# Designs tried in a protein design chat: miniprotein binders against a7ua95r516to809. Part 51

Target 1, 294 residues: a7ua95r516to809
Amino acid sequence: ASLSLLSISDLVPDLQFIFFWMSNAIEILYFIQQKSPAYMQTIELMDDKAGSKESLLSATISANEEAMTILEEVIMYTFQQCVYYITKTLYVVLPGLLDCNPFGTEPSSEQCRRAAGVCVCAVCVMPEAVRRVVSVFQTTSDLLQQYQVHSEIQSQMFAYLFFFTNVSLFNQLIDKGPARGWFQRSRVLQIQASVKILLDWAKGAGHNHLAQKFFAKFCSTVTILASPPQQLSQMSWKALCAEHPSLKPVQLHRILTQYQLMAELGPLPIWQPSSEDEAYIYRTVDLLESFENH

## First folded at step 16 (miniprotein)

Design fl2
Fold by OpenDDE base, second read of step 19:
Structure fl2 (fold): chain B 294 residues (1-294), chain A 83 residues (1-83)
Amino acid sequence: as target 1 above (294 residues)
Amino acid sequence: DPKEKVEAMLRAAERLLEEARKALEEGDFERAIEEAEQAIWKIMRAMYEAEEHGTDPEVDLKLYEIQEKAEQILERAEEELKK
C-alpha cells in the first residue's frame, strides 16, 4: 500500500492488538516482581525435607528470571512496533504542517481559543493539516489510556514521538525550506502558528514538559526566522547561541545565512561566528538531525 | 484598510497584555496565562497580516515587543502555578 494512503485510523486495529499485549506483559512483569520475594520467603520457611527445598527455590528463581526476561522482550518488541506504525503515519502527515496556513480560516468562536488547550472541540476549526498531526497523537493517547498502559511507558512513547516529529520538521525545513519558500517571513509565521497549535494540544494533554524539551530545536529555528530583520540584525552570534542553546553552531549559521539571503541583508559582522565556533560551522554532517540518537 | 486592521489588532493585543500583567500582579496566574496566550495569538495574526500587506516596519517591531512581553508574562505565570 502506498504510504500516502496510510491513516492512523487504518492502523487502529493492529495497534489495539499490540497495546493489549504490551499492557498485559507490563502487568504480569510487575506482578512477578512484587510477588517473587514473598514466594521465595515462603519456600525458605518450609521444613527442610532433605534437599527438596533448595531445588525448589533454585527452580523458582530460575523460572521467575526466565519469565521476566521474556516479558521484557515482549514489552520492548511491542513498544517498537507501536512506534514503527505511529511514526510511519506521522511521516506522511508532517509535511502538510509546513505548508499549512492557520490564518486563512477565520477562527469561528473566540471562546474555544480561551481554553488553555487547543480545544479539539468541533467548534475549534483546527486547520486540516494540523488536525491530521494532532489526530495521530490523540489516537495514540486514547489507545494508551484505553489499555491502561503504565505512565512511564506512555511518557517514553510521547518523548519518542515528539523527538521524531522535531527531527522530521527540522530536517525538512533546513533541507527544503529555501526551495519551498518556507524561509519567507509570512510562511514562517504560518509555521510558527501551526506548531503553536500542536504545542497547545500537547500542553492540554499533559505533555507540556516533553513537548517543550523535544521541540526546542524546531521552535528555536522558527523563532529566529520569525524575528523582524531590525531586531535580529542587532543580535550577536554569541547572544543567539546563548538564547538558542538547542541549535548547533552549524545549524545556527545555516539559519542566519538563509535569513540574510531572504531578507536581502548585506553581510552582518555581528553574526560572524566566534573563533571557537568557526571550526564547527563547516561540519555539514551535523547540520541535519539524526533519528538514531534517541 | 489592511493597515488600520493591523493597528486595531495591535491595540487589542496591548489591552490583552495589560490585562495579563494586571492578573499576574494580582496573583491570578490562570487568568494571566489566558490573557497572555490571547495576546500572543492576536500578535501572531497581526504580524502575518502586516507581512502580507507590507505595513510599516515600526508596527512590526511593536508587535514583536508585545509578543516578547506576553511570552514573559506567560512563562512567569506558568512557573508560579508549578509552585
Scores: ipSAE 0.780, ipTM 0.934, lowest interface PAE 0.5, mean pLDDT 89
Fold by ESMFold2, look of step 17:
Structure fl2 (fold): chain B 294 residues (1-294), chain A 83 residues (1-83)
Amino acid sequence: as target 1 above (294 residues)
Amino acid sequence: DPKEKVEAMLRAAERLLEEARKALEEGDFERAIEEAEQAIWKIMRAMYEAEEHGTDPEVDLKLYEIQEKAEQILERAEEELKK
């Protein structure tokens, strides 16, 4: 079985079908919500007969509740299916961000290639690994716009996609980082630059707030690992917890341990966990994040 | 020479940071954002080059400090643009 066959372009026809029905269900739900009060008022203005007015009001209320329940279920089902297929694609492309060198990429255009001695190599060309991730996000954004999906649903979808991205990158860094050399500072600096390109895409796409919220754990990790030893060694455990509240004690402890190993630092008393946190730095069940916490 | 390259990047980033600071004070928030972003990218490249070639730790700290200052200007300019 190969996950490399899960390109976003291969899934577009299925996603179009799902987005079509999701957008239709949302529009129907919207019209029921907008038209229901006016219809109820029309019934209330009718002449009252032997129970006919009350019976019609009751039937109308029941029909509205049944329709809204069905439509909400359709919206939730279609949303879950979109997320399922999109995140399968993301799972395939996200690991490449950890191996990417955004500083060494040659420009793709002849103008950029001819100017490489003077410039601006990374500005002219998005690294391939970053491009693959951005392509998933951009395709999703294009489909949401094409089918005029309600902006609240668009925000919820990107909130989950960014959450998934954060969990996937964080877990892979923690799990595979020692063996893959991803805690070497030159590699961390490459990862930081690759993530900045992704965050810049999110800002330009109008998702800056969501990206800041849902990438916090991975960004905090990279920020700590990228810090100069002379700066980080002056920050106490308490200060680091305050600066990086998204990190659990076991996670911060692991990150500092890896940093200490790579920077060849001896034990630092200033990094001693608080008494409260000391109980939690060995809770390995809390080290990795769950994809189902959203 | 890697040391000279990193020092040149540092000086270029310092110039961009000063231009961004002046733009912010003048209320030219679009220019402040542009100059701060250029400074940040120059610093990220410089830090990578410095790490790859094992340059002086004092240069590493200066690059970090300039990066923080540029990010602060960027945040401030973006906040002001929303007003």
Scores: ipSAE 0.758, ipTM 0.925, lowest interface PAE 0.7, mean pLDDT 83
Fold by OpenDDE base, fold request of step 18:
Structure fl2 (fold): chain B 294 residues (1-294), chain A 83 residues (1-83)
Amino acid sequence: as target 1 above (294 residues)
Amino acid sequence: DPKEKVEAMLRAAERLLEEARKALEEGDFERAIEEAEQAIWKIMRAMYEAEEHGTDPEVDLKLYEIQEKAEQILERAEEELKK
């Protein structure tokens, strides 16, 4: 099947199998970790019949260490497989988010109503492109809950998925944005609104802090690009660096350069990098985010 | 008129912002969040409509100022709900 036809729903049976084994391996590992000390103490309190106690203790320690090592490998492997399948699905649906217009329908009501952290009002009918992205995250959440996966592992998974989403969206915006017209302010406002729907979902799902942390680069980029020219042209390089600390100097410089071109402002002396940052704005290797640094 | 529509949306967002501020002052943080978020959404739509129709730059600045104020109320209300 072409990657373009892969839906999260098609992966649910495979993901269910992986989540089942991951959850079970975590439970078994936790059981061994909690019970092993008490079991060893019980062996230590037994009568030493002809050195059998020491041999039994040694064998038990070795068996527990081996079992824990294998379980950790299973957990790591199953986690990686889940992430692999889910990120493949995200990779397919994320480009649609950048082309989405959430303002295309006139709201039947002027009042936005939020339920469960998602705006469900007639004003905020979730566009299909946003719904597809949210569906991946929601399905992941539902599976993690269904299999009672440990909360720490859930948090790690969402952290990675938000990281992946931010890197993917950021890199696409920086690389393809000028050619696709995504730096036009009207298009930026559409992107901002589409991401806001996703962030609102994450907030309602209890992942607000993780979402804010891992989307910081993309949100900062969109915030700058959505700013009125009259406002942004009054902000110094130093002020912009302070307000958007998630952006590297080379990234901020690229964003501002593209903004100047789109807004027809010409070169602005106030946006000149500091003498300290001047060496860093030419580090084109740092322009795009890496998927490997997680 | 697109300009009149944007101005009406601006006035609606100002009302929502004031309701959010009052709710924050009253300690109704859940309501403050709801009203601030509605203000932000109204502003985002108004900014989009303004950009598509080439409205007055002064209106665009006012929309931006309301958005910043609504975001500040939202942040403060969310911080208070965590305590």
Scores: ipSAE 0.761, ipTM 0.927, lowest interface PAE 0.6, mean pLDDT 89
Fold by OpenDDE base, fold request of step 18:
Structure fl2 (fold): chain B 294 residues (1-294), chain A 83 residues (1-83)
Amino acid sequence: as target 1 above (294 residues)
Amino acid sequence: DPKEKVEAMLRAAERLLEEARKALEEGDFERAIEEAEQAIWKIMRAMYEAEEHGTDPEVDLKLYEIQEKAEQILERAEEELKK
């Protein structure tokens, strides 16, 4: 109940606090790492009054090492807290993406100037369900930029968020898809279009490579399910494995089985798993993706 | 007629695909990306309309073939812009 009311906007004050400390800790750590050698050299150039120089050098080294360790812990902790809050918000809004129909509104005849990136212009009325997901990512991007967080940390943040999104969407589709009718081709085409809007956003935000990498499994699943029956029925198990290497054999087998049921296709010998994969299609533990292996 | 609408969308996507191909051949990779993306979106909508209204399976296959070609042009153009 309470989770359904959580918006990214409600978390902005807390996220701002966390990003502030994360950014400052990174800057201080970087400063210590860059200046420590110069401080050591300065101490080494001081008059060697018996034992005072060595004790001062040792104390300075120890203090710098302790400070760096604490700063690294602060960075790690703040990063984890950001991820926790953002993923909690994503968890709430992601199911709406699978039920979204992006085709329901006639595109206004006004040319969406897509040339300049994701024209979230008033003309491309992004479906509300997609807008909610994009808003989480955009707010995250804006906060990372506002606090001038190091580019590597930004990339790690988006990598994890895309990973989480892919796992969440994939698992929901596989687990709930049959009951929700998400394996119906018309529904799959809606899902494909909704995810494309999100990927177009990621491209416009400079995260194209990360998005393509981490969404590969969900995109492969949707691509197979969106395929015309005439086309997919001509593709062998081996061809599908080669075209969709992100899918495990058990996952591909489940997708094809559900496709067959929804398309009212008889048994297709061409989709029979290879002798090598036959043992793996029964590994139900590998069916759903884990959040732990990031 | 829904069928006529899908056929019109197919013809529009074919034109966009040809423009994307020409742009790629001319080395205008930015234009190739733009035209290919427009083609893909037009096709995705046409496929949805075709599925909802039960149009000709041959049209559905043609839409799929155009989508694949547009995606290939898009990928090539994006690769060339990274160099």
Scores: ipSAE 0.762, ipTM 0.927, lowest interface PAE 0.6, mean pLDDT 89
Fold by ESMFold2, fold request of step 18:
Structure fl2 (fold): chain B 294 residues (1-294), chain A 83 residues (1-83)
Amino acid sequence: as target 1 above (294 residues)
Amino acid sequence: DPKEKVEAMLRAAERLLEEARKALEEGDFERAIEEAEQAIWKIMRAMYEAEEHGTDPEVDLKLYEIQEKAEQILERAEEELKK
């Protein structure tokens, strides 16, 4: 009758089980890929008795292909299960980032220690809403390290989690922002600070390149909305598109429309879309992002 | 009152920016990153406070310009540290 609330800590036992098997499957697959050439060489050195050497080689190749196929399916399945459960918890906690005030919290030494031995966290006390999101990322990172998951798979996991976070925040801002007051500049400045905490976590965790790639759309949105009117009103549509290539024309148009409303600006000729983009600014099917573009 | 608070944060951010610039010149890239990050956070808080109290457009632009400079120092220091 009501939405079930999920916490990442409640999922840890199940995630531990899934990560255990994913890591084992990855290690076995890697072993087969590395050792298969040497085994094939030993077969090629064997005496050929009644053609059995060719039959053994063919059977060995077929068995290796079947084993690798099964292992790849296990890795894909376990990866998808991890992502499914983790993103369900992210879906619950992400909206709070748009409503919290990161500037009203006093710094604490506890958060400075959690910044991994550097007192670089300019906001030492995170708002609870931000802590919940960071906790999901940190717990995921800890589990991946605990089970020694291959670094490439860890990168793919965080690429998806950052992609999901970006899509979720962008869609909620665009869809609910007018009714929730999230386009007011003081709120945008709070959102910008909350997102910076996430970006700083990603940088400290060694995922800066992934965060820069997959948060680009939401970060561009917030950057535009946070810009002073005197600065933004001097930038043409062409310049804004060039500065923010992650934004589709319909998305940029919507963001500027909300900006004009909140800043009480009239229509600006300099923000008129190019003739090529004019065809696209009303495509509402392109306004929101798909969770399946990763 | 609120205007004085914003101006104090602006002056603090300018000092942090200058220390970050100095650290970058000295090749102390870790300190340059630390000082630039602190300047960025101070600026973001100052912009929020200024917006809450009906900011002067010139103060708003000045905060924006310092933010951009601090981010440039941060990016440069991080690139040098990778080397």
Scores: ipSAE 0.767, ipTM 0.928, lowest interface PAE 0.7, mean pLDDT 84

Design fl2
Fold by OpenDDE base, look of step 17:
Structure fl2 (fold): chain B 294 residues (1-294), chain A 83 residues (1-83)
Amino acid sequence: as target 1 above (294 residues)
Amino acid sequence: DPKEKVEAMLRAAERLLEEARKALEEGDFERAIEEAEQAIWKIMRAMYEAEEHGTDPEVDLKLYEIQEKAEQILERAEEELKK
């Protein structure tokens, strides 16, 4: 099947199977960890009439260690499989987020009445492209909850998915943005709004800290590109580095260079890299983010 | 007029910002967050409309300033709710 036809819904049966085993392995691991001390104590209290007590204790320890090792491997494997399938679906839907216009619908004149828990405001009408991305995360959340997966594993899952999403969006924006017109300020504002909808969802889902942390690079890029020329032209290289510490010097330099071209601004001396950063702006290998550094 | 629409949105965002500030001062952090978030959304839309219709750069700067202030209120209110 072409990757383009793969929806998260199509993967739900496979994901359910993996999450079931992952959850069970975690529960069994936790059970062994909690019960092992009690079992060892029980063996220690047995009459050593046959000199078999030490052998039984050693055998029990060894069996528990082996079982825990196998369970940890199962947890790791199942986690990796979940991530693999979910990230494939994200890879398909994420490009649509960069082309999304969340402003295309007229704001309903009605104030966002959050009063009934369902805001029906035009801002709360999630564009289809954003909805597809959110659906992947929501389905993941629902599955994790359904199978009562340990909270730490849930947090690690979302951390990786947000990391993957940030890297994917950032690399696409830097690589394809100039050719696709995504550096035009109106397009940047659309992207900013689309990402804000995603971040607001993450906040509502209890993942605000993780989302802010792992989307920082993409958000910084979009924030710079969304800035008015009059405002951004007053900011020095050092000030921009300080405000956007998630960006490497080569990345910031690339963003500013593309901004200059888009805004038809001549070279701005104030954006000249410091002598300390000058060597780093030519490190093109550091321009795009790696998926391996998580 | 698109310009008049952007100006009306600017004024609406300013009102939301003031309500957010007031709520923050009153210790109603939940309301402050709600009003600040509404201000930010209103500004983001106004900035987009301003870009599409070629509005006055001064209006764009004002929208940006209001956005920064709304974000600051949002951050402060969120920090207070965590305490």
Scores: ipSAE 0.778, ipTM 0.934, lowest interface PAE 0.5, mean pLDDT 89
Fold by ESMFold2, fold request of step 18:
Structure fl2 (fold): chain B 294 residues (1-294), chain A 83 residues (1-83)
Amino acid sequence: as target 1 above (294 residues)
Amino acid sequence: DPKEKVEAMLRAAERLLEEARKALEEGDFERAIEEAEQAIWKIMRAMYEAEEHGTDPEVDLKLYEIQEKAEQILERAEEELKK
């Protein structure tokens, strides 16, 4: 038996239910945190009769702690369920970003801005593969806003979705790129444009800081691979590490190796790792990223 | 001629970059962002077309440099709008 492809639209009813209860739990938790001190203060202003004030205060504190514990558990559970369903659909649609051509059609900039809603470019259209990914992000954003989920939780959710996207794209590129031709510079330039569309969506959605932080590894990889040989060959290992701190030594070494193969360059002395990093360029256990490091 | 097409895109991107720089200087940060974005997209297409039809190293490097400058203008303009 094979797994059927999941569409985000098929999951909306389940996500609506989960978001509803997550949002309610968050708002109740916020209420307890914000209003509970005032209620405690009114108890302390009451006339004390037979110790009832101290008993009420103690019971209120205990009830608040129990409620906060339950609410935190509900929020964590519902958050994880949302992330599970959403990333399941992302996993299916993300590989298409590595195989699409964003340079196919040249609509007018006005048509592109009006039709796409999330595309702000003048010289490209959103490929179907990119549109599928954007649809997952946009549907998630719409649901979070519809249910008035607290902005902190919205940020945490998109931080994880961007992290997942970055890890998925990076690992696929590193693992499958040689066999799939994804290190060819023309392909890298296509990938760069497709990722730019995602970054532009994130910026328009108010998540630019999260996207910049959590796409850093994949973006650094693509930036290096897209660089002209005349520019990249003038950058030392130390300079590349400083410019791309998100890349581990083994990852940078692998990227430069693939670059050399596709550009038909021999070893460059300037790319020799520092003595500190030389021990780490062969740590293949660090080559791929973990989806659980969030 | 593909090389003429790339050169035309390069010239268009240079004009967009200069317009973005002027808009940034004038404090019109929204226009600076729009012009810089257009320059960036034009350059990305030009680099792709140049790679597909053979790359003149001088043109390839110039496209890269303009892309870097447009990104800097974009970042500067976005920082100013946050104020």
Scores: ipSAE 0.771, ipTM 0.930, lowest interface PAE 0.7, mean pLDDT 84
Fold by OpenDDE base, fold request of step 18:
Structure fl2 (fold): chain B 294 residues (1-294), chain A 83 residues (1-83)
Amino acid sequence: as target 1 above (294 residues)
Amino acid sequence: DPKEKVEAMLRAAERLLEEARKALEEGDFERAIEEAEQAIWKIMRAMYEAEEHGTDPEVDLKLYEIQEKAEQILERAEEELKK
């Protein structure tokens, strides 16, 4: 299937297989880790008939270490495969999030019933583009729960997926945003709302802290770009750096420069980098985020 | 009128903000979160409508101020709910 046609639903059978092995490997590893001390103690308490006790103990230690090493490799491999398939699916659907208009749907007359678990408000009509992204995360969550994958591994997986999503969205916005009109304030407000729907989902799924942490850079970018010109033009470079610590000086400078162009603002001395940051704003290598530094 | 619509949304967000503030003061953090989130969403839509229709910059600033206050209430309520 062309990458453009790959849905998360098409990957579910393969992902199920991988998650099954991941979960089993984790369970076996945990079993060995818990039982190994008791087995060692049992061997230690055996009568040393014919000097075989030390050799049995050594052989058991070695076998457990080898088994644990293999299981850790299986867990890492299966984790990487899951991440590979899921991120490939995310890569296909994420661009649609930047072009999404969550406000284009007529407000349903129905009030948001968050208390009923079904928010039917106009805000809760999840646009198709957002739904596709959420579906990837939801399917991942459902699979992790179905196979009872250890909570730490679930957290690590979501951390990476949110990281990947943030890097992907950030890089696309910085690189393609000017050409795509994504720096227009109305478009930024659409992007902000679309990402908020995703973050609200993550909050409901119990991943609020991870989502806030790993989306910080993209959210900071969108927050700056969504700010009224009257407000943002009063903020100094130093204040913006302090409010948005997730942004590197080169990134903040790029965002402000594009904002200035979009808003047709004259040169703003207040946005001039500090003497300390002036050398860093030219480090174009640091402009885009890397996928490797997780 | 788009302007009247934005102004109506502004007034609705102000009411939601006040309810959120009141809920926070009463120690009803769950309600404070709900009302603050509703205010934020109302503001986001109002800001979008304002940009699309070229409404008064003063209205845009008021929307921003309400959003900021709603976010502060939300953050505080979420922090209190974690304790």
Scores: ipSAE 0.762, ipTM 0.927, lowest interface PAE 0.6, mean pLDDT 89
Fold by ESMFold2, fold request of step 18:
Structure fl2 (fold): chain B 294 residues (1-294), chain A 83 residues (1-83)
Amino acid sequence: as target 1 above (294 residues)
Amino acid sequence: DPKEKVEAMLRAAERLLEEARKALEEGDFERAIEEAEQAIWKIMRAMYEAEEHGTDPEVDLKLYEIQEKAEQILERAEEELKK
């Protein structure tokens, strides 16, 4: 069937089925890889009265190769199916991170606690848009653990989900940001806080390294946009490229252009691209990121 | 008074930053993380409030500097906690 807009909870039964078979295929593949050399060695030590030792070794090698090939294909297919289902739900909920206000209307409760000298970090209501994204990640994490999926495959899955999240958020910001007012600094500060909640979830879930790696482009973008004019105007193009290597020249140029517009800054000589980068700042084909980066 | 509110948030964040620095120096990395996170959230909110009600460049820069310091403490405490 065609289920085009689903919550992650609606997909759990299908995901349970896929994770079950993926985890089984991984366990069988691991068993073959770890036990096959010992079995081959016992064959080599056998008495070979009728010359069948060499034939048995050849058949065993061929069977191992065929089994591992089939299992690898099953693992890749089931992984791809999991990613397909999960990213469909992410695609629907991610744009909301760019529109939400994570600073809700509860300042008096927080200020009262702090004014009384009590540092209590209450679990404030997570903004609905952030909760929807976290729910997808948390449900995925819970299912991977429930079915005891190998930790390396769990890491690869979150690497891809974080990559997908980064591409989706970055492309939405670049593409729709001017029309949606997302380059206004107050909005950037809201976006920064919303992303912080998501990054905190990733850290608490044990995926901090993956999040740092795969959110780099979007985080760099938000960091630049959130910077005070007094600080950012002192940074040259070369310094910005060095601090934000994840940004292509066309992307950095677009971000600085939007920053200048919102901060009402005129052209800044120190933001002139290097001679080698000038050829690339107008390559609009490189402006948006591809979801096909594997 | 929006200016007074932002200045109160700034003072609160400075106190949290000092508590985080003390915790880091004492080797209480979990407390350092908690205090630094609270400082970061207070600063993020203060920057947003300052932007909504008019940005004083000097206050804006001060908030940015405290945020950077809190993030550095957070990163160091998290690295030390991993051993």
Scores: ipSAE 0.759, ipTM 0.924, lowest interface PAE 0.7, mean pLDDT 83

